# VHH binders against Tryptophan synthase alpha chain (trpA), part 3

Target 1, 293 residues: Tryptophan synthase alpha chain (trpA), of Haloarcula marismortui (q5v140)
Amino acid sequence: MGLERAFADEPAFVPYLAAGDPNYEASLEYVEALARGGADVIELGLPFSEPIAEGKTIQNAIVRSLEAGMTPDRFFQFVEDLDVDVPLVCMTYYNLIYQYGEGDSESRSDSENASGETASQGPRPFVEKAAAVGIEGLVVPDLPGEEAGPLRTACDEFDLDLVFIVAPTTKGDRLERMLEQVSGYVYVQARLGVTGAREDVDDATEDSLARLSDWDVPKAVGFGIKTGAHAERIVSAGADGIIVGSALVDIVAEGHENGDSTDAVADRLEAKARELKEGALRGAAERPQPERT
Below, E stands for the ipSAE of ESMFold2; O stands for the ipSAE of OpenDDE; V2 stands for 0.75 times the mean of E and O plus 0.25 times the DockQ between their complexes.

## First folded at step 1 (VHH)

Design d06 (framework vhh_8dlx_2)
Fold by ESMFold2-Fast, scan of step 1:
Structure d06 (fold): chain B 293 residues (1-293), chain A 121 residues (1-121)
Amino acid sequence: as target 1 above (293 residues)
Amino acid sequence: EVQLVESGGGVVQPGRSLRLSCAASGFTFSNYAMHWVRQAPGKGLEWIGNIYPSGSTFYNPSLKSLVTISRDDSTNTLYLQMNSLRAEDTAIYYCARVGKTYYYSSGFDYWGKGTLVTVSS
């Protein structure tokens, strides 16, 4: 059992933070606070110099991490320095994964053939290092399912799960090709409807869960989840878990801007994590039982 | 229906320049960040760069001095200008749209069928 074990007994809470935001030491404490708050899997953003993500909150977090000196090798050290017992997932972009091994003098030497030519090892060096430090899965938002073969092969070799993001617009053969490459869980991108003081799961979220119902892989819903009430709604609608990024990244950003202590920000993250996890648990309790014993 | 159609590929000599186009339809083009990605024969995907709705561009550092990405929102067209072409630039070139999210990108939710560029004498 890989990452799917985190979804087996109760809905999983999957928080996201950019590793090293706003600095290495504070970020370690923040990730550990999320684990204390009830995280079942933690998604760690490995920052990249070529930002492809559109969304000011996450982009600013990536910039803070890069300005604090984060690199791929320092990210792997960060993972080794973390004191958590929940599975860790790395979110990054395929270009970073692919080029990781090309800068290493030993891996370049290893890829040299008998004629002196240097061949790229593709994603393998990154995946090997990620597995060695304890990463159990990858989320690569810029890599489409139909082109994921080489990364899937490397993940299979080192026993890492490969998580895909399913947009509301992905259907038919394209969806099937993506799901052929997925393991661990699927990130379901969905929107929440809010009317007055009420928070409702919109039709697009329910449609996305319905079209994925024939697949046995766990479905974790992300996008716009800010409160325990949102988490409760999403899980009660059928989600196997929740993914929360911006609400937690904003807590880090506000603490950094205000000059708040690491301990104070960690306490706020732990409290928000607990709120979100408890919301998810309430949502699961509201679902009909499949059978009565 | 969302469509992305690449054009401008072909056979070019080493050292020459080439401009690729991507015609977008079926969505509000000006609201989306657009990307160029390529795949050389027998190799994986390589990200070339992107351009945001604001016009801000980011490039693969290994390609930054060799390529320029631009957009014309009035014609819903994305461009990739390539200079000083090398044999290693032989690849299928794809135009891709990234989905929007409050957390991070949903990945490439739409891309074209690609246009082949062959650099040979």
Scores: ipSAE 0.007, ipTM 0.218, lowest interface PAE 9.2, mean pLDDT 81

Design d07 (framework vhh_8dlx_2)
Fold by ESMFold2-Fast, scan of step 1:
Order: C-alpha cells, then structure tokens, then sequence
Structure d07 (fold): chain B 293 residues (1-293), chain A 120 residues (1-120)
C-alpha cells in the first residue's frame, strides 16, 4: 500500500524541511524532532541550483543547504543516517532526477544505442538509488502529467510512489491525466488568500477537494498552513492530511540567525509539529460522521 | 481580470529563429512563475519551460537545446526564443500564468495562443 497507509486511520501530518539546512548534523536532528512531534510522512527537499519555490523562506533554506555542501549523493547519505521510522519522500526537480543517471562504460547494454553512442538511462538510476536508501516517494513540482511516463515506469519498477501537485485552477482532462499518474497521495495547493493570518478555507480549496473526491488517492492540503487552528480548519473541510513547509523552515531560519543551539531549535520544531498534528486530529473529530447502515 | 496575449507567430523557413512575446496584465507579474506550452497538430499539450522573476528557468529536457525563455518585469512581458526551427516545431504556442510559491504547471489558465508554422 505504499504511502497510502499513512492516511488510513487518521489525518496525516506531512512536514517539509530542506535536507541539510542549516548544516548536515543539525538537519538530521531537526528531521528526527518532526518524527517525534507526530509526522506521518516527511518531505525532504533535495536542493537544486535553482530555487524550488518563490517564497524567501524556502529559497533561503535551499541556499543554506547548498552552502553547507548538499549534493544528490550527500542527500542519499543523509537519508541513510536518519534515525526515523516514518516514510520519507524526496522533493526535487525532474532535470536533477533525469541527469543523475548519465550512462557509463559498464552500462553499455543499457545506455549504448545501435550506432555505439552512449545514452542516458533516464530517471532509473536516481529512482533505484532513492529506493535503496529508503525513500518511498517522489514529489516533482516541475513535471507535467503528460511527461511523467518514464518516471512513473521507474517508480513502479522500484516500488516508489509518485506524488503530483494539483493547483486550484487544474480541471477537466488535464486533472484526469495527472491523477492517472499519481500514487501515494495528491498534494493539493490551498487557496487561502493572502499569506496574512486568514484562517478561513476559501471556496476554491473546498471545490478542489470535492472534485478529487471520486479518486481514492488521499488528498493532503498544503500551502499557508501555520498553526493548529489552520490545520483543524483544513481537515474539517475534507482533507485527508496537511502539508506544512514554511512555518517549520522559519523556525530553522530564526534559530540559525539567532545562534540558538540545535537542541533548542529541535525542541521548538517538535512542539510546532505536535501543535499541527493535534489541530489535524481535532479537525477530523469535527467532520460529519457517515451514516451507519 | 488576468489577461495573457501572445504575439510573434507566423510562417518561418526551416533553420531560422523566431521570438515570441506574451503581454501580461491583471496581476503582479513579477510575483509569479510564467510558462510556455505548445500544441502541435493532432497532438497533446507539450510543456516547454518556465521562468521566475530571479531569472531561474526550467526546461523540458527534450527542448532545452532549441529554446530560451526570458522575461522583462518592467514591461510585464514573457519571451520565448526559438532557434534552428524544424517542421516538427509547427504548433500553437501558449503563455500560461504559474504560481507564487511553486514551479507547478497550470495548463488551465493561458492566453489564446499564437500559431507558428515552419515551412517553405
């Protein structure tokens, strides 16, 4: 059942951190603190040279990770060094995935064409290595559903789930094509209005959840969730889980800027994780119960 | 109201270059990722690439050697430079508004498109 198991009994809490932010050792402790705080799945950002998000908080986290020496191979070492029992998901760019697997002379039968030219093995080598170190799924924000075939094939071969991000504006045939490629869960972008402290779920988010209700895949809502009260509202509106990035990355950033100890920042991350998970659980309790037969 | 207006299409000979433009209005252009997508006759939509205010770009790997995306945030304009055009590049080209916080690919909000025909 892959990542779907994390959503089976209660709403899942899915935190995000950039792996290696602000350094390798502190980042290990921060990820472990999120697991202690109630994370059901953890999304780990594998930085690419270009920013993964426009927001300053996430951009600065990626920069700190890159400046601390994060690379794909060091990321795989980081995953192996983590002492957590919750499923791990890698969030990165398709170009990094595709290019990681450049063919070599020992792989001639797999990467050499009929004219003797060496060809890339596509996404397969990255997916194989990710599976070997314990990654159970991929989030690839820059990959359209129409082009996901080779990555989906590699994920199926190594039993990884492939998570897609669904925008509030994605509808009709385009939505259906993405959902045909998705496994594990769907990352639903919330339309909560301005980044300021609006706690009301807008009608577009509720409409997105309703449009996805005919698909059995779990729906995890992300984007703009900062507090347990926000989490409670999102789950009460129909989400199977919550994805939280910026609020947790801000705790890391503030601790780094202030020169706080790794233990102090880890304690704050664990407390915020507990707040968010408890909010999600309260939201589930507030849902209309299905009428029993 | 968000508006995207593509221009610069037309008939071009193989091996030539062409630059397409997209004029954007109705939103804070500099705050969003912007995308180019195309649709060849009888085929589905093909994502070309995207660009952010910082100049960060991502390309479809199959097209990376043939195109360059740029933007001018002072004029709210997105550009697609295409080089070494082939008959296979014949398509309707669309400009699409992206997201603030994500490189995600929204294929459901774009302009009316501009037709590029590569033929002599």
Amino acid sequence: as target 1 above (293 residues)
Amino acid sequence: EVQLVESGGGVVQPGRSLRLSCAASGFTFSSYWMHWVRQAPGKGLEWIGNIYHSGSTFYNPSLKSLVTISRDDSTNTLYLQMNSLRAEDTAIYYCAKGFRYSTGKPFDYWGKGTLVTVSS
Scores: ipSAE 0.000, ipTM 0.120, lowest interface PAE 17.4, mean pLDDT 80

Design d08 (framework vhh_8dlx_2)
Fold by ESMFold2-Fast, scan of step 1:
Structure d08 (fold): chain B 293 residues (1-293), chain A 126 residues (1-126)
Amino acid sequence: as target 1 above (293 residues)
Amino acid sequence: EVQLVESGGGVVQPGRSLRLSCAASGFTFRSYGMHWVRQAPGKGLEWIGNIYYSGSTFYNPSLKSLVTISRDDSTNTLYLQMNSLRAEDTAIYYCARDSKYYDILTGRHYYGMDVWGKGTLVTVSS
């Protein structure tokens, strides 16, 4: 049952960090701290030089990871070096996935071919390597559902889940086509109201979850969740889980800027993870149960 | 109905310039960042660049000398100007919306992609 198992008994907490931010060794401790804090699945960002789907906080984290020397092969080593029992998901761009493992073994000493090479097997080499090191799913923000066929085929071959991001405005035939290809869970992009004291976070989330209610795949709500109180509201509105990136990445950024020790930052990450997980659990307790209706 | 429609593709000679357009409808265009992405035959998606709602641009380093992204908020149109076209620029070109999300608790904006056009084909050949 792949990643779906993480959502079976209670709301799942799914934190995100850029792998290798601010350096390889500190990042290992930070990911392990999130697992201690109650993470049920961890999303690891594999950086690309020009981030296209993330806000400034996550873009800065990706830049720090790249400046610290992160590469796809170093990322796979990072996954192997992690001492965590929770499922790991890779978040990256389709171009990186597609180009991974590209090379002509018969002409590897031929400089003429170095810059003109194209991938021979599409996304397959990346998915194969990801499966080999223990990645259980992929989130690819830049890949539209209608173009996901080759990646879905590779994921099916190596038993990886393929997670799609659903925006508040995604509807109709496009939404249906995307949900037919999703596995593990759906990343539901939360939307807050646009103006003042009349904003209704719960209604916006409820509307998003309602349009997805006919689909059995777990719905994990992300973007902008910072506190246990916010997590509680999102889960009480019907979410099967929460995805939290920026709040955790900000803790890493502030620690790096202040010159704080790795242990001190890891402790803060563990405490924030626990706050978020406890908020989600409180939200679940507020929902009608089948026995009580 | 939220939609993006690319136009301006076609067959062009090597060395020529081409401008692609993306017509946006069904949302407040001026409030969103926008992206251009392409897919060459037999290859994956290649990010070209983006333009924020503020007008600031960010480009793929391998393409930055060859392309310019601009927007006209009065006509809800996104543009991609391409210069010195080569056979390797043959691809389907997509525009995509950078979705806007506001976090009340922190007062910060977060962005992701959520809406894509169906693409326009550019073929560079003699």
Scores: ipSAE 0.000, ipTM 0.173, lowest interface PAE 14.6, mean pLDDT 79

Design d09 (framework vhh_8dlx_2)
Fold by ESMFold2-Fast, scan of step 1:
Structure d09 (fold): chain B 293 residues (1-293), chain A 122 residues (1-122)
Amino acid sequence: as target 1 above (293 residues)
Amino acid sequence: EVQLVESGGGVVQPGRSLRLSCAASGFTFSYYAMHWVRQAPGKGLEWIGNIYHSGNTFYNPSLKSLVTISRDDSTNTLYLQMNSLRAEDTAIYYCARGPWGSKYQLLYFDYWGKGTLVTVSS
């Protein structure tokens, strides 16, 4: 599993941005700034058409990306144009993955056979193209583990990791079936309490980490992490890494709204990335010995 | 134990309407956003729409004029009203639960029903 290497020596920092938010060129610089700031893996959101849900930072980022012209093929171009030396993961929805492989009408039948025949091939064409441009893993939030077989098969063929999101409510046989399909790392949903105490970590998050402790796959905790102090607490509680979306997407949104320069926003992203990475490193140093090394 | 049970599927003629139901149990239904998702033969999952705990609805723009989602929190039931059905609407229709509301959460389905088949043919 290629992505597992990112978690081997120290806690991994895994930032998320929507690819192409607020435009193609600015987004390239923003992703590169996250790499300079200490990202160990970068999650890139590839949007499909959805209505805006009021109050959702990530959905607003997806809308800006779509309004700036992002498509699957433009996303693959974006990945090729990125100048980063860290693994890239695509976060998208299964309908988009499957639709990419369909099609008489939108089918330049990119690369399957010399005859140029087009056939519905399930998720395989998307996975092949993702691997070809350098994507090393997929996060597909809308695909349940019970239906992941065809996607897992395609990922295995092209050496992509398949990352699953585990909610605090996912337990028992269903959790085990999901973990049989997972590779690279597990995305653990955090539910941080509203008390704001820096030492207070949601009991559900700690319980999820404890329940996953017997599985060797790295556990990266996401949702609700905004500061180095939050990162420190999550890693000290047992996480192998942190996933941060909203705090970084908010920096992009504010810069776009205020008309700030791309360089100024990139500098802020790099600084926030460094803050988050340093927090994670402090959290690892606080673990008791010898149980955790 | 969380359970979602869809009902109301079957064979329906093109141009007609159909209402699907989803009976939820094992959790506080009124706290959760609920979703309808479908899967046509040989295709991936297509999100139809959702209804938040507040009652606010959002739809796939391609389907917005053709569907209405509603909920009855007193009976723990989710509904999908479909109008002007076409052959391309033939699919297994799933009821799915979104996580309890949070500004930090992406759209994610943590529980699914087994689905109900809708076949649109003459």
Scores: ipSAE 0.000, ipTM 0.202, lowest interface PAE 16.0, mean pLDDT 80

Design d10 (framework vhh_8dlx_2)
Fold by ESMFold2-Fast, scan of step 1:
Structure d10 (fold): chain B 293 residues (1-293), chain A 120 residues (1-120)
Amino acid sequence: as target 1 above (293 residues)
Amino acid sequence: EVQLVESGGGVVQPGRSLRLSCAASGFTFSTYGMHWVRQAPGKGLEWIGNIYYSGKTFYNPSLKSLVTISRDDSTNTLYLQMNSLRAEDTAIYYCAREGYGRTWYEFQHWGKGTLVTVSS
């Protein structure tokens, strides 16, 4: 169906949670609550033991998930156990993706070529398994566009979209190389606070969206979006969607720290998701210009 | 209360070096990655580079040979060393703490900035 469909009729809401945070059963209910709250795509973090670029809130979520026993194989079981109708996207690191095929024989797909030789290093086994359980796209923050060829090829074979993150400073040849390989949507890192910490959408976000306007791929903006008012501002500035991680992960963290019931935390996540989705819809209504196809 | 205070800016001649400092307070500095960002007059924000809590650094490729980022966790201070300054390096320089997001690009807290003017 492709992830682009999620952006076709209205601005998409793309929430993020670390799969298995704070435990497997609670995390299933939390992801399902986000779907009930209006998620159009859900990004599921597959935790890794070698973090290289994570903020403290996400690092803590990854730690809780790993301590609760999350592994790549349990992640794929988690996806199969989910009862949601929205597309699922896996966010993980490229090292985990290619090592999946080279690691434990129980989780390993058949990677032998026609001559019987085993693939030594490649993303295919992970991508094949992700597709089989219902993942429709990958976000791989540590993979440069220049090195994405093998992953792009595997994604094309199994009909997965490959989402790239565009930094505010990414321009010229590097941006073009990245956008030639992106599918589904592009994650646009919005910047807030040109004069200090602010909650406003600044000129840099509008400039980033304008810079990307000649590319037909949907632009989903992520950065510190915590409220429906923030979502409304981002979408009114031209975004095709919003990506929200920390605000939702914080709800999980607080519920875990306070010993709140799974149902109570799920209700809070559903309410926050609805707030964010409604904000995005209001933002779109403020700018009734047809989307570029 | 998170606070970041940049210092060390001023007027410098082309070809000279300059070191900027950022004093951090209100959080456990040693557990956070930190960034340097600049904004030239009439231009957008330009990311310079970052340093993780581990000390590992990453730089904007266009600036990599001209800058060095370091940190002193005992004094909660972030540094930016700039060499071979050009008129084009005239900008307000900001330090920023990593945000809550899934990527190091999500800046939650910024300093007020320090102005660097490169002129003869």
Scores: ipSAE 0.000, ipTM 0.166, lowest interface PAE 12.6, mean pLDDT 80

Design g01 (framework vhh_gefurulimab; at its last look DockQ between E and O 0.05; V2 from the best seeds 0.00; counts 0 for: pae E 21.4 > 2, placed apart)
Fold by ESMFold2-Fast, scan of step 1:
Structure g01 (fold): chain B 293 residues (1-293), chain A 123 residues (1-123)
Amino acid sequence: as target 1 above (293 residues)
Amino acid sequence: EVQLVESGGGLVKPGGSLRLSCAASGRTFSSYAAAWFRQAPGKEREFVSAITSGGSTTYADSVKGRFTISRDNAKNSLYLQMNSLRAEDTAVYYCAARKGYYSPYWTSEYDYWGQGTLVTVSS
């Protein structure tokens, strides 16, 4: 079954790291540490040279991964080498997905016809390979819902979920079209503001969660979550899960800059993961779960 | 709520320079990613340049090496320094801001937009 199962019993913790940051072997240990710390789903960034992530820390993580030799085929090997039992989701850009299918002889695609002809171009070869190595979903930040048809078709063929990002400005017909195509969970882009000299959940984020409440798909909130207290606040506001990237990427970056051992950085990642998961669980305990009578 | 107000547009000869400014008000701008887009007559709006909250920059190939995006968080301001201007740079230039989202290229992902400022590169 799909990624919805990760959200069924309790709020899900969904950490993000760039795969291969700062190198292949250290990154394997870091992802495994997040699983030990209580991750319910892990988002793995497959870097591409042109798109830029939010904040310099995440962009630098992408650069470190690329400089360490990360490629799509090496990413698929990374997923195979990973020793975790939680679902894995790939976050990457549509141009990379599409180019992987465009005459890429390295793909070794099983979609060759009986005569041995080359696989068709498009997203299918990437999705087929992702499924084969154990990826259960895709997040493609640069793909609009109205252009997602071919990728959705390939995901349906290979039983991958397709996660969409909902911005605070995504409304009306556009939101409905995206939600008709989403599976697994919705990535709700948060806006965290300052209220009374403390960071708080923005009204727009709460409005987004309320607007999405009629849809059965789980809502995982990302952006701006750095501590267990932040996680607690987001979940108490109605989120089914939390997505955390920059706080974890910062731990990797600081360890790399300081020359810290892989084990020391992995221990810090595991501790931060546990802090975030525990915060989410506290948030769930603080809100009522009214059921139908 | 964020309001964006652009300034600095005008008529300039090919090879000239121009600096656009965008002033943000309402909420703290420093936590937002920001971008410049442009729209030529009869064309769709296209990406020019973006800057993240942390200061990382992205440029369209057509402007790379000629334009420089920058921000001053203390002044809640975004800038675009335009050098070696060409006739093809003629367009209405818009500043835009968003919180979150990894791709800078999609107009639909920006929450706030300026009114636009016209840049004409000719005679």
Scores: ipSAE 0.000, ipTM 0.146, lowest interface PAE 13.7, mean pLDDT 80
Fold by ESMFold2, look of step 15:
Structure g01 (fold): chain B 293 residues (1-293), chain A 123 residues (1-123)
Amino acid sequence: as target 1 above (293 residues)
Amino acid sequence: EVQLVESGGGLVKPGGSLRLSCAASGRTFSSYAAAWFRQAPGKEREFVSAITSGGSTTYADSVKGRFTISRDNAKNSLYLQMNSLRAEDTAVYYCAARKGYYSPYWTSEYDYWGQGTLVTVSS
């Protein structure tokens, strides 16, 4: 019943928002709007003060969320406060995951466990809490596959999926080692080509999907998808789903900057989500293989 | 509108303690959020600690557990108790204040600044 179930019968739409952007209460409504719009999995960014591998749009969203008071413990409460039926995935950085347990160690009573340790070291406390609140998977952009062992072990213990990002430069033995660690789905970086009046899937994206074709894990393609037409082309090219972040985060940012009501921004998010999901469904219907019933 | 004056800086040995004070004048300081920032030689000014008008506190990770911010609204004063001082705490420390919503971390959020007080941690 892992995250791959979201990809089983039709292409998945996987939106991303930074949790708590621009504030806690509005963000709840925005995530719920994406679910109404057809999300199959929702990726929630847990802000960290030093975002490492983010573009400007995502970095600004993280800053807004931190300014509104988001913390790891508030994030876990945010997840509990959400009224959605779709799987939730936490996107954050390994240092935050690792240090969450160190914070607990600093607060733990002077009594010690039977082994003399005062706190667990590493990712287990974070993963345990994430599982307890209903998170079903993690995306950790700064963690290479060869260093994922401790996190993989914790995720296995608590039945969380661990999603990895495949870039065009992810090849050979490094790709193989990463794919041995991945579960749920794999995040494939996209580049959309521009040819006059339309956009198409570039060679790097097609090559990445081809390299992954021998692996049974669902392939969700992200980065740069903004429209239903983009989603349609990506899925038609072989993707099992689409991941959309910056286009949705931009809607939140513009609404905040313009002083738009929460309801108006939520309506725009729901409408964009429907456009993207419908595009993915069209792309699946266009695949070249004969109809099989 | 409001004037801030820091005091209490000086030379202290590693592991020692020092208490900084910031006196506010003129306006009703109790309605302001207040903060300490520091600037080491050759570095940008960085956040140390903040306290809201209601008394809620925030700390930079590098000082959490060692430094304590407090305020006394009756005296229009802000304090920073610094314990377990290290060489990397050497800096000019600034008092800052602002009204309304704020993010404690960013210098651009603060409207009023003191002139700074030097803290040197050295044997």
Scores: ipSAE 0.000, ipTM 0.094, lowest interface PAE 21.4, mean pLDDT 81
Fold by OpenDDE, look of step 15:
Structure g01 (fold): chain B 293 residues (1-293), chain A 123 residues (1-123)
Amino acid sequence: as target 1 above (293 residues)
Amino acid sequence: EVQLVESGGGLVKPGGSLRLSCAASGRTFSSYAAAWFRQAPGKEREFVSAITSGGSTTYADSVKGRFTISRDNAKNSLYLQMNSLRAEDTAVYYCAARKGYYSPYWTSEYDYWGQGTLVTVSS
């Protein structure tokens, strides 16, 4: 069963962390803490040197991860070392996915085929490895639907979901192309109105979800959710789940800056996860039950 | 195997500019990520800048806005334009290359190194 199972019974809480932030060992604990806190799906950021699609908070986390020595190979090891009973999703950039197979070919000395063009194996080697270590889906922020074909094919081969991010500005043909390629769930980005007012959040969420009403995948909304109250609002507005990154990454960052113990930070993450999950559940309870006709 | 040879180092006054070059051997340099590192006397080798095979660039905070990394694949060359040089920029600068680019910051990630070129910033 694909990632959709995580959304079947109750709204899903989908936290994000950069893998290896601020270091490998601490990051393991942090991810596990989120699982304990009630995460239904965990997005793990595989750091890339140019995180252009990420906010500053996440960018900083990525930088810390890279500085700590995170690599694709270490990332896969990281996933294997995790002790969680929660589906894992890899979030990374297409270039990294695409180039992963090219690095392995140098270790295979033998097939210097004469024509010097190391035929890029495409995304398949990455997807194969991801599947092998237990990753169940990919989020690729910089991959347009129009170019997602090779990755989608690889994901299908190894039974991974391909989660797409839909920005508020994504419209028309681009949106349709994403729809053709998406599986598992869709990441719906919404702009939280400047006022943060409940009404604004609700309206923005509703509008965003309305755009995707024809999509036959769960809609997980990420709008800078920081609190259970925010989660409640978003889910009450019709979201099938919530995606939370920056708020959690900030906890990691603050802990790192303050020199807090790994345990202390993990405890805070777990607590925040619980808060967010509980908020989501409250939101679901507030939804008008479809009148059983 | 890729051989890298740095050039362009020298003595320059504070505030001055210098352009470093790295010549790569072989026809496959275009497929490599490349980087500049530097090592000051008594210090560890540190990351300065990197460029992917696709042309994406990364800079250390200490050189951001002052240094520019570029490459010419047709010439199998890597460049570092250094502007607004400071005394603390004094170091041996090394060109490095790797097939596959995941983390630009670690020296261990690079497969090929030049011999280095000395940059001295002194009044």
Scores: ipSAE 0.005, ipTM 0.290, lowest interface PAE 10.8, mean pLDDT 87
ESMFold2 (binder alone), look of step 15: mean pLDDT 85; pTM 0.876

